# Ledger of designs, part 4: VH-VL binders against q9nqz5r112to327

Target 1, 216 residues: q9nqz5r112to327
Amino acid sequence: FQSSGVQHHPPEPKAQTEGNEDSEGKEQRWEMVMDKKHFKLWRRPITGTHLYQYRVFGTYTDVTPRQFFNVQLDTEYRKKWDALVIKLEVIERDVVSGSEVLHWVTHFPYPMYSRDYVYVRRYSVDQENNMMVLVSRAVEHPSVPESPEFVRVRSYESQMVIRPHKSFDENGFDYLLTYSDNPQTVFPRYCVSWMVSSGMPDFLEKLHMATLKAKN

## First folded at step 5 (VH-VL; framework fv_pozelimab)

Design b05
Fold by ESMFold2-Fast, scan of step 5:
Structure b05 (fold): chain C 216 residues (1-216), chain A 120 residues (1-120), chain B 107 residues (1-107)
Amino acid sequence: as target 1 above (216 residues)
Amino acid sequence: QVQLQESGPGLVKPSETLSLTCTVSGGSISSYYWTWIRQPPGKGLEWIGYIYYSGSTNYNPSLKSRATISVDTSKNQFSLKLSSVTAADTAVYYCAREGYSRFYDYFDYWGQGTLVTVSS
Amino acid sequence: AIQMTQSPSSLSASVGDRVTITCRASQDIRNYLGWYQQKPGKAPKLLIYAASSLQSGVPSRFAGRGSGTDFTLTISSLQPEDFATYYCLQDYNYPYTFGQGTKVEIK
């Protein structure tokens, strides 16, 4: 048993164990869809759609928080390790806040058309609270109007919080990722199932391995 | 078919800089990673480093202080410079394309190799 | 750096034989392993990537297996053109590292 002060338990969304009828409530319940040693994945329905909001809690012991954070910010490296990227460009940078507007074009599984995202990304290193935060949300930008070539995703939000076990430069941290998007297409339930069982876990595995490969 | 061809001096004096160029034909150098790998006579293979067509590089730590890889997309070429050479740098030098299948890296096209001898 | 050790360093075989070459990683590399064939005086040629995925154009008699630290390359029925040196390569982490090679010689 690990009893040291660095042990963290994944935050588990409160599930309604007894009442299936409570799903009619205003707040949708989280349901766990994957339970793996290095991460847990939950989802909850977005009311009125066949889409989900996702939450991931993960732990890595073989990479540093700074390496993991930097890999996510490196758009050139993202294009190398993420085979689904068609285009990923920084359109605008705010030199004062460090906020960036990006244009991201990505493959979707056949037979779906490719999607594009225009989103603002903000990140911060909070030394006082010993955490790193990365937040993204869809925006409109005059330099990137909608194109008939791709399906524009208008509803996209992502937030990741990284908490070191020791320091930003020592191996070991937990992260909590919450995200949702609406790719402007009603997915059959089997496609939603594919995204959960294949898409999300594959992305997380690639991100981890990309971080390992960037080490040193 | 994509073809790679190494060129450069086959003899380099100790302490000087080894300079090799790889010419890519039958395909564009753009949007790919390009690699140098060497093989001393009678020995195994050693990865030197890579370059992405945008200029991003990564090197084997054993050679990082001496190795520089550059790319010229207008000439469809990439090059290796290795400074302060010694007899231990005598090897056949190969250029190769780094293919990518999802997360797996592999070398799918190789030049024929060029022998560089370090000798006074 | 991840150390890759091949065994045997050389073996003698006859046409039609089943040949097995082993590669061991100093740490868990999952399935991030490739196999390359090198004939005398020529560049290496990719045979297998991702431990078991056969490269397009490579004969089906070549098969890779393994995961973690232990990997094998099997040639189910050795042909005259298969006499060569074989190298494993881990692509799990930088720097990429090769095994020392296994020479398959004619008996």
Scores: ipSAE 0.006, ipTM 0.456, lowest interface PAE 12.5, mean pLDDT 82

Design b06
Fold by ESMFold2-Fast, scan of step 5:
Structure b06 (fold): chain C 216 residues (1-216), chain A 120 residues (1-120), chain B 107 residues (1-107)
Amino acid sequence: as target 1 above (216 residues)
Amino acid sequence: QVQLQESGPGLVKPSETLSLTCTVSGGSISSYYWTWIRQPPGKGLEWIGYIYYSGSTNYNPSLKSRATISVDTSKNQFSLKLSSVTAADTAVYYCAREGYRSWYDYFDYWGQGTLVTVSS
Amino acid sequence: AIQMTQSPSSLSASVGDRVTITCRASQDIRNYLGWYQQKPGKAPKLLIYAASSLQSGVPSRFAGRGSGTDFTLTISSLQPEDFATYYCLQDYNYPYTFGQGTKVEIK
């Protein structure tokens, strides 16, 4: 992102290099997995697992920040454009803080069992700093206990920051999405490969299309 | 209709800098990516790099040390400079607009191309 | 960089023929592939993007197929104006890379 409003090439995550600097270790190195005009996708290993934390930096010039933000918050609309959703429901809502607890059940590629998530989502529109923020993390909730029907994802964190090029209601913005997702059970390596090469790009493409379709 | 036109010298001496300008008419240079592509005689196409109207650039790694692309939005122009040229840089140079639809990038408008010969 | 290989390098055909050109990527590029037509002395022209999407104004006799690493461009009934060199281009990752071209010549 650029606070001055001058857009340069998208910022890249810091790469791990050896050289007497503070370091998280080589397993924390960001590696580019997709480099396109509209978005860049990086990943870095989660220590002790074969799983990854992902980061996406993207730019859209044909939709507004508000449209993109609202499409992500619209659970009913998501069930229409995201064919992998089995269930997506708001369990609790605090309209004052913007905090919501959601239960989300999603298909995984056969032969993987479907996963379910219980997470709290918080969002804010910061007019002073010209940005929109959406943050989510896994939580436990008494009304949604674990079910043998689905694999409960207990470790999930996501943060998205949207920065307009001009205003919230004019086309053009950058976004930065960072997330990690660590299922309790062993996660097959082929599923990791699917997520990188197909799953995430497909999801982001469908999200963009859904935003365009919701326009006007 | 959007039209692109390359201009620059047809002959450049070895070791010198090749300078080309692309003039855009019939549409705004703003909000688009603009690219340079070259084609040596009898050979295929090679992407050189792009510039976004805001000044952000990206280059083919094979040319990054020698190539500089710049944009002048007030003149509706963008330019390529390629330093330390050799005979291998002899090619037809095209400017083009990078259109996109969703996540797919493509070159939807092209200049007619300009032949640059590197010779002493 | 992703390498794009076309086959054949050239072919001879007659008006009315069905022509098929292939393009192979050195790694999975999904459907991030375009096809371009170049006539002698002219700039290339976009025919197809996203492997199979026909650009506005391009005749329906042009069709693209494929995903992953293997792609084809088919011209169902070759016309006189179709004699040209055809290039594939991957737009999956930077740098963009073109195939070496397939020249479609008069038989």
Scores: ipSAE 0.017, ipTM 0.588, lowest interface PAE 7.0, mean pLDDT 83

Design b08
Fold by ESMFold2-Fast, scan of step 5:
Structure b08 (fold): chain C 216 residues (1-216), chain A 120 residues (1-120), chain B 107 residues (1-107)
Amino acid sequence: as target 1 above (216 residues)
Amino acid sequence: QVQLQESGPGLVKPSETLSLTCTVSGGSISSYYWTWIRQPPGKGLEWIGYIYYSGSTNYNPSLKSRATISVDTSKNQFSLKLSSVTAADTAVYYCAREGLRSYWDYFDYWGQGTLVTVSS
Amino acid sequence: AIQMTQSPSSLSASVGDRVTITCRASQDIRNYLGWYQQKPGKAPKLLIYAASSLQSGVPSRFAGRGSGTDFTLTISSLQPEDFATYYCLQDYNYPYTFGQGTKVEIK
């Protein structure tokens, strides 16, 4: 699924111009909510909800695409650097296709209960187009039924495209991440505020640091 | 008990935009992927694209320049617009739900289909 | 795009017969294959996903097998309601692609 719905490269999400507004296929305007050294974060409303789809454009010059990609696939390592993870397990893996089903349990800020996700993750390395792709979305799995201990997130999508400046094994790349979920919270505005100000920025900064540490 | 029903004009003129709506009943539209599939008379099935409640879409590259799928969660509906139609776009159009089961994608509920003829 | 080819394009069979339909992918798709049944004037119906997993409510006489590039759908004892066109679908990569269909007709 890497070739379908993949974002253009090297696109930085732009404020929606008048030419981007279709009358019937309403495309919401991207709003930049954070502009940091290594990344920019935008959001746009999900129609009918108080929630947002998020987009991140980032650039690193001190790590390789392969290191960054592999750190994200390493569930044991993520449990070490991501303090919000309560549980992260691969429950089913097809190594050849790159498809994995994961169970992920994560802290949410008080007063929200912890959430759990069951999702399929697919990844690929496209040598012809010089890119790496990681895509995730919520699924059901009989081994992981809903539990009263956690709120099950049923709506979750994530897509990351990594494009090297040179090669997969030389420092320097851009990435584009598009992310949305519905945590089913009675505090949606608080959740959105936390995601923008803390959740997403902290995650991206720690992911970069984890990649640098793994390099050694 | 989930049911899908397509609606829209049965006849569209060449060069115009084909517009179809799928109404979902018996279940929420908000937590699933929803898809459009078409079948020209006497021929096989062609996947058009999908939409998720978040507004995320994915299209068959052969149709991407002309196809737009949108969702309206308040009406429990999703829609397809296909621009610049020709006689080759004459087909039965189906809406369907994509199941959420591990890493296999499949279509577990379908609408009855609506015939769209492109002529005159 | 991944090309799916079915064989035969059509076959004639009698009630009680064992029917086998084949589907070939232009590249390795592992077990990312589904089978759909379509009766005249009706929408397709999911029979099998993941190459061999029977959808809830589908009779056990339907069985899917195969992996990689070669797949089969078998109907162990054909019933009157089984006369239909059958399609395979690869869900390995977007765009999803269907086979051209196999029509199972009464003798």
Scores: ipSAE 0.006, ipTM 0.465, lowest interface PAE 15.0, mean pLDDT 84

Design b09
Fold by ESMFold2-Fast, scan of step 5:
Structure b09 (fold): chain C 216 residues (1-216), chain A 120 residues (1-120), chain B 107 residues (1-107)
Amino acid sequence: as target 1 above (216 residues)
Amino acid sequence: QVQLQESGPGLVKPSETLSLTCTVSGGSISSYYWTWIRQPPGKGLEWIGYIYYSGSTNYNPSLKSRATISVDTSKNQFSLKLSSVTAADTAVYYCAREGWRSSYDYFDYWGQGTLVTVSS
Amino acid sequence: AIQMTQSPSSLSASVGDRVTITCRASQDIRNYLGWYQQKPGKAPKLLIYAASSLQSGVPSRFAGRGSGTDFTLTISSLQPEDFATYYCLQDYNYPYTFGQGTKVEIK
């Protein structure tokens, strides 16, 4: 759709249409909560909670797909541009698959305590389909047991697909990010409000600026 | 460097369709968002909608049922059609480029504006 | 839709004066706020984006401040070319919405 020489434009989440029911279950409907031209943000409820799964469709025209992708994978650089990071370390790499297990500790807005995540990250550059993919999900790892110092996030999933407008090394691309976690907070509505109004937009803005600064 | 110029009829009859074109010069229409904004006499500015060079559009809900924006990248032009016009649609119509930096959007280049009067 | 309210609707000032105009959003828009200057018979011109970032070529006497719901534009030493109508614009969410404008008139 976006690679066949037809015009690039934002895909709509399937959940915006009525009848989001798979043969073995029912999907919750996506709700648009922010509609800016450089990105659109949707959310849908996670059943049984006051929390949401988020989806972002975004476009940049002044940075390359490869640089945007590489900046996200650079854990040392992430610690410099992301002021919320307390700790970010690769604790294990699988040489066969290229998968990495990371330990990430991050500030949350007052009055919430800091959270930590142990997650596996996979990424691929698909030259045949002209796309880059980054997927992460929470895992358990014996080298990083739970600590009373931080609230462990046990439910976390993130997927980003990057589609160039031209090539991996030319400016311009679209990306689709789907994200959810459960921060286990007694202030879920405050946390949701912060994520939509500050957390997600701030992260995307800082990531873009970090990519520009990495260009030389 | 970049310049925008509106063109179209200055007078449109009630119930007809208003049609305006914006010609972009000094730069490519590709890789940018392009917008229409209007200003009725004695009133402020009202955003009509945008088009991305790929054809993606978004409209002010107040005008969505009547407004259509299209782009012709080969001519470096984009256009507005507004159907079923009334006297309330009398305004100066501006075309503009949406520039952006990080997550912030702004209108960095504007056409001179064209007055469209809706009258019998 | 996010409502943008400017105050005052008009003010009179003399060359050299410090002028401040205010813009209030009906909900938190963080710093997604721009300021535009419009002279009679002319298209609006971008002065400030992201609440406080000065556009290239705009004189340093223009300054924007604020975040959340309350924003100000200050002109530190008013010049003859600054007599105009000023509009704020929120770019936080669609539809983009403008304030009703503040006319800065010569005394």
Scores: ipSAE 0.007, ipTM 0.506, lowest interface PAE 9.8, mean pLDDT 85

Design b10
Fold by ESMFold2-Fast, scan of step 5:
Structure b10 (fold): chain C 216 residues (1-216), chain A 120 residues (1-120), chain B 107 residues (1-107)
Amino acid sequence: as target 1 above (216 residues)
Amino acid sequence: QVQLQESGPGLVKPSETLSLTCTVSGGSISSYYWTWIRQPPGKGLEWIGYIYYSGSTNYNPSLKSRATISVDTSKNQFSLKLSSVTAADTAVYYCAREGYRTMWDYFDYWGQGTLVTVSS
Amino acid sequence: AIQMTQSPSSLSASVGDRVTITCRASQDIRNYLGWYQQKPGKAPKLLIYAASSLQSGVPSRFAGRGSGTDFTLTISSLQPEDFATYYCLQDYNYPYTFGQGTKVEIK
C-alpha cells in the first residue's frame, strides 16, 4: 500500500442500455475488485442471490480490434486457447438475423460439476459509430435438452463493445464487457471467489494471448 | 502414435527457393498448429513460423519476407518454402506440432530433422 | 524480440549430481516458458511447459521453476541418458525465442 500524490481512478463503467437498472428498479453500486495492467474488473450484486454481474473495461495497444473480435467468433480456435472448454458447437444459424445458437460445455473448479450453456450469439460491426458488438444470452433449443450429465445454466448474459483507438485494422482499442450468469451452485461464495480471483482474469488473459498469437 | 517426417532436397543453390514438406502420420493434422524450426550446424534453435490447419500463419519477422508455410489437410502434410537462400540458411530443419487445448505453446512431437546445405 | 539468456553455457557433471540450469528473459514473460532436451544428432524433446508442468513420460527428476524473468531447470540426480544440450523457449510473444543452450557434459 502506497499513498503517493498520484492515484488512478478509472471512471465508473457506463451502461450501454438506458437506466442500467437492477431487478426491482434499483441500481446496485459497482465495486472495483481488480485493477490489472490490461483491464479493470467491477462487480455488483444480483438482488436475491449470492451472485454478481461483472463489468470489465480493457485496453490493448498491441493488437487490432478486428483480430480481437474475430478470435472470439472462432469456435475452433477457442477450443485451442480455452482449456476449460469441453464442447463448443454451433447448433443453428438464423439466416434472417445472422444469429447463431451455440452449445457450450465447460469445466468448473472442483467441487463443482461441469456446466453447459445453450445461448444465442449476435454480433455486428458498426462503422457509423466505430464499434464492434458481441451479445449473447441463454435460450432453450429443442435439439439440446437438459441432461443429467451437466448442470444447465439457464441465466446467462454477455455483452462486449469494442471501440478502436484509430481503425478496426490498427493496433489499439478499448472494450467494455458486461457479464452475468447463475451457475446453479450450492457453493455460491466459492464460485464468486473463484470467478474474481481466477475464472474471469484467466479467461481475459488467455483471450489477449490468443489474440496476440493470431496477429499476423 | 503421432510421427512427423521432413522431406526435401539436401542441397540448394544460393538464390534459389528451398522447399520442404512434413508428413504427419498416426494422427490428424486437424485442430492443431504446426511449426517449422531450424538449427544451423553447431548453433542453437530458431523458430521459423507456424500454420493452423485452417491456413492461418505467423512468421518470425526475420524470415517473413522469404518464408511461406502451407497446409494440405487431405494429404496430412504441411510445407515450408524459403526463397532467396544464402549460406546462412544452411541448417537442420525440423517440423513440429504444438500442444492441444492450451494457452501455452509447446512442441510435443518433432520430426527427425532434415539437413539442408546451401552451396553451389 | 524477447532475448533469452541461459547460464551456464556449458557444465561438466557426474552421474548422480544435482544439475541446475538458469534461463533469463529480457522482459516479464509470466510462466510462458518451456524446456527442451537435445541429444547429438536428434530432434529436441519437450521436458517442461508452462515453466513448471512436466510433460507426460518425462522422468520426475526433471523440475522447472520460476516466473517473470528468471527460470530454472533442475535435474535432481543426473543419469547417463541426461547428458545433452538443454534449451529454454519463451512462448509469451511472437517470435518465439530460444536460449542459446546449455551443454551438460560428462566430467
Scores: ipSAE 0.007, ipTM 0.473, lowest interface PAE 11.0, mean pLDDT 84

Design b11
Fold by ESMFold2-Fast, scan of step 5:
Structure b11 (fold): chain C 216 residues (1-216), chain A 120 residues (1-120), chain B 107 residues (1-107)
Amino acid sequence: as target 1 above (216 residues)
Amino acid sequence: QVQLQESGPGLVKPSETLSLTCTVSGGSISSYYWTWIRQPPGKGLEWIGYIYYSGSTNYNPSLKSRATISVDTSKNQFSLKLSSVTAADTAVYYCAREPYRSHWDYFDYWGQGTLVTVSS
Amino acid sequence: AIQMTQSPSSLSASVGDRVTITCRASQDIRNYLGWYQQKPGKAPKLLIYAASSLQSGVPSRFAGRGSGTDFTLTISSLQPEDFATYYCLQDYNYPYTFGQGTKVEIK
């Protein structure tokens, strides 16, 4: 008779205790580093580096899942709302799978040089599970060799899952973003500090405002 | 009851770095956001930036290149450094608390403020 | 940055009067608005958050309303301790921005 309630909110990771913890042979624990009205941000160490994998749980009540999803897929519009983008273009499409290979060049904060990424992006709308998914990862592509003008990021992964509160076309949803990259920098502590304090929060806030303006 | 108290020099010379500390008493600095706000004499309020007790910061873009906020949980204090000051930085500087996990951001406790005059 | 404009810049009122102060945002900020009271020589004090939610310990004669771009703070029966400058603050987007203030003076 009764089905159990389905929670549309992803589980929040437990806060990681500070200190020198033995993480060998276990998944690294998530540490919450920011809690704001529209999102929570966690990080966990990438073994063998001074870098982190990031996780964002966010909620919007004033835009639709479809608007939010489409704004992220629109490369021309992203160049307008994301001031850090120097170049963003699709270099290849697979007509069968819908996968796209993109070349993305972005500013990093001084004194770091600009980075470029070559990545494959896949997206899906899953009506059965009532979710939208966007996945990206770094790849090599012969038409986009490394350039001395930019530092090539070779390790990059991003996954976003969007879960409507009601439907894809009604206001309200939660999203879960998991992100990591290795920018190959001699200032890893500074880069991590910038990402948490400015990079990620600024990106998420601009994405929200861009979605409100799009009104598709 | 939670109390915040600013401390620092009342007079700073142009081109120098302004350094202020806020001491929190009656409660833990942990699990809250801590904010700096300033008010030039006879004028309105300007938000400078915040720090979460774990060290994460966000700054007003107009001050980001000069402002640094830090936290010392062992002393229950957080601090503001503002470099390359000019007469335009003359203001009463307030520290304030922003609640953790609120859907809305607001400042529920404030220090009494400390006047910083920039002149030579 | 979101611009917050208050009106009037100042007003004169008598004890017992109903006082209304307005605050206008340059863009839709939903209900992400707070009101603060500042007495001469003192720090601001939170009165209202989320456009209409009264902070604990604040007298019920203070009321906020509005959403989107237009907001009001009403003091239903002005008391001697209410003569102060009032500021609105949007917390919708960074940087947080304050209105320029409305001074409520003795008539």
Scores: ipSAE 0.005, ipTM 0.446, lowest interface PAE 11.9, mean pLDDT 84

Design b12
Fold by ESMFold2-Fast, scan of step 5:
Structure b12 (fold): chain C 216 residues (1-216), chain A 120 residues (1-120), chain B 107 residues (1-107)
Amino acid sequence: as target 1 above (216 residues)
Amino acid sequence: QVQLQESGPGLVKPSETLSLTCTVSGGSISSYYWTWIRQPPGKGLEWIGYIYYSGSTNYNPSLKSRATISVDTSKNQFSLKLSSVTAADTAVYYCARESYRGYSDYFDYWGQGTLVTVSS
Amino acid sequence: AIQMTQSPSSLSASVGDRVTITCRASQDIRNYLGWYQQKPGKAPKLLIYAASSLQSGVPSRFAGRGSGTDFTLTISSLQPEDFATYYCLQDYNYPYTFGQGTKVEIK
């Protein structure tokens, strides 16, 4: 019993960035773009671009934190439940830190070319703070050079924090996902529109369903 | 053209282990999930479990304590062992390939089925 | 485990008839439902996946509908080769479970 019987959740994204200096546009505000029963989606502009950083706050009551966490780490299972995956494989594991380098190739909607990502992920179960964390970021790796078949995403960052309502092995948790990338498209506004209306919501629904299907 | 064919003894004694093999031809066993499904005479279908070509398995909880599925990628085969059989295990046993599109799973290729009778 | 109930258990029909078979799940399974056809002495054959998606090579007279808990398979103009037993299957959660089957018999 980890939560002393109370609902335990991370704070929702702030509408304003940290710091209250009136420094002529140094602050970027979060804008809510989707409000669904099980999650809220916000975005804020990346200064000087047509791109956004996204933040999702979600809650599930029918799966455990450990199941949800493990489904995301299971590379073989993700290829089964994520229809957009063309390729997903672990290239390298660091035995000291436990971090993994992955190569991920994914469909994008027509007329966009498929994208590939080379990224390092690190995950941890934090017993002291009662949370699970998954962090990923784009890297370069000599065994996976850029290919003309796919558009390489060079700027990618993702962080997910999962906080149980009770314990890691009992149903109920909140999660906070912060995500940004530059998919390098001649259609930035189209890509942004697709991510908000289809890409991100569809991914989150599939992830939830995959977790339910994996449940004992 | 992928084809699956079951093989194994048609008669097993009560308390013994039922052992079946499915041979895949016309395609590689790699990159797919492979499934066993059974059908008692005159009755409906029951899913037994699956194996991914890497060795990962999942079983129907009603059979998990007795069922073992294994894969041999070098022989392009996967197998089912079901221990401590009784007359209730008498059925036609099918092997099938499990494919998916999006998050929907389905069985697109099936073996012809093999009848296993459990009797003394 | 999710229970799948088909109705009717059997029906009699003539060539050219419109046939409808229903399948009900004991809980919401969204669109995670497939339909399979089994002819006497043969293995089952996939007709429809994701509740309404027709498998390649399956005649267009077969159509699936529904979501949540209630699903139907319709054969718009029954052909001689369609006399068979039909099974629904939920792939929402493990273990995967089949309905008990609906036998379509010649009148």
Scores: ipSAE 0.006, ipTM 0.478, lowest interface PAE 12.0, mean pLDDT 84

Design b13
Fold by ESMFold2-Fast, scan of step 5:
Structure b13 (fold): chain C 216 residues (1-216), chain A 120 residues (1-120), chain B 107 residues (1-107)
Amino acid sequence: as target 1 above (216 residues)
Amino acid sequence: QVQLQESGPGLVKPSETLSLTCTVSGGSISSYYWTWIRQPPGKGLEWIGYIYYSGSTNYNPSLKSRATISVDTSKNQFSLKLSSVTAADTAVYYCARDRYSSYWDYFDYWGQGTLVTVSS
Amino acid sequence: AIQMTQSPSSLSASVGDRVTITCRASQDIRNYLGWYQQKPGKAPKLLIYAASSLQSGVPSRFAGRGSGTDFTLTISSLQPEDFATYYCLQDYNYPYTFGQGTKVEIK
């Protein structure tokens, strides 16, 4: 995480620390479901459901924090690199805070129907703590009522923290992503399996490639 | 051209620590992952672990309690220490470069391998 | 850990033959699969990564296919230098795991 001229060892989330907190505070324990060089993926049950909250810790060394951050905020570009997107539009923007309300419609794997999300997104660049933060949460908006064409996802939260190895404009950073949603499906086990084996790894891989292409 | 060369003792006694070094020539150790893989005589391949040139490591859980990988960027070398060895650790040990490319990992350059026999 | 099973364990073939080797993963690994060739007394050599991507310098007679759990390596016209043991490797999750190997022997 330091801004020196050398690549650094990022601190990784510790399963033991999460486990200790879970046993003391009655929170569910994180379970690691994927351990790759570029990222680690954990999940924990959402009490009262068949669904999970996911946590990703990842590292890139060939793209800058700002490029990665901007690619995620670029709605038009995402429609180009993310083949699952049917619709992605900013429906309201607060120019002072940078807060945005988006409508996102996406394919789900057969045999599930497409889902739509209405969510508020906020982001910040924290120069003092050398990090970038992107948070999203499902909301209701009067200009986007539920449609019989799509299953509306009402429960969705995402938080990403990006910490440069050197600076916002030099290659190398770590990120921590915490994510949960409830796709309202009668196939929750299938959906969970798809998320872990295909959905999330494919999204992260395409996002990385999109970031590499954007910088040229 | 990048070349990797293993070095270390060919014979280690049971209960002792096996120490191997891989020297990288023809290219920089920086910006790459480096890995150790072993092969017992007549058997298949087993991944031991990796190190990134900054010092970050990951190990096969079956060996994690005994294995330590380290890197010395000034010498363009990385090393494996395996403690408390037994006859089951007799194998040819390979070092290799672990090429990261758009989320795929593959081992594109390998050392020739060094046979380590664990015997009294 | 993800188990990788190769079939067959060995096969006999003649120069010019089409040879197919299969690799099965115990869970979905998408296209995170490589193929390696090992000749007696030598280090393994990368042939294919990302299930189907041919490594630079590897002859075009080698082809990889598959996704998910089932993968194949095909040698379209076997050459004398192709008699070797072939290993698949999943790079989806740690620990990385190899198949047990398929030995291609001269008939």
Scores: ipSAE 0.014, ipTM 0.572, lowest interface PAE 6.9, mean pLDDT 85

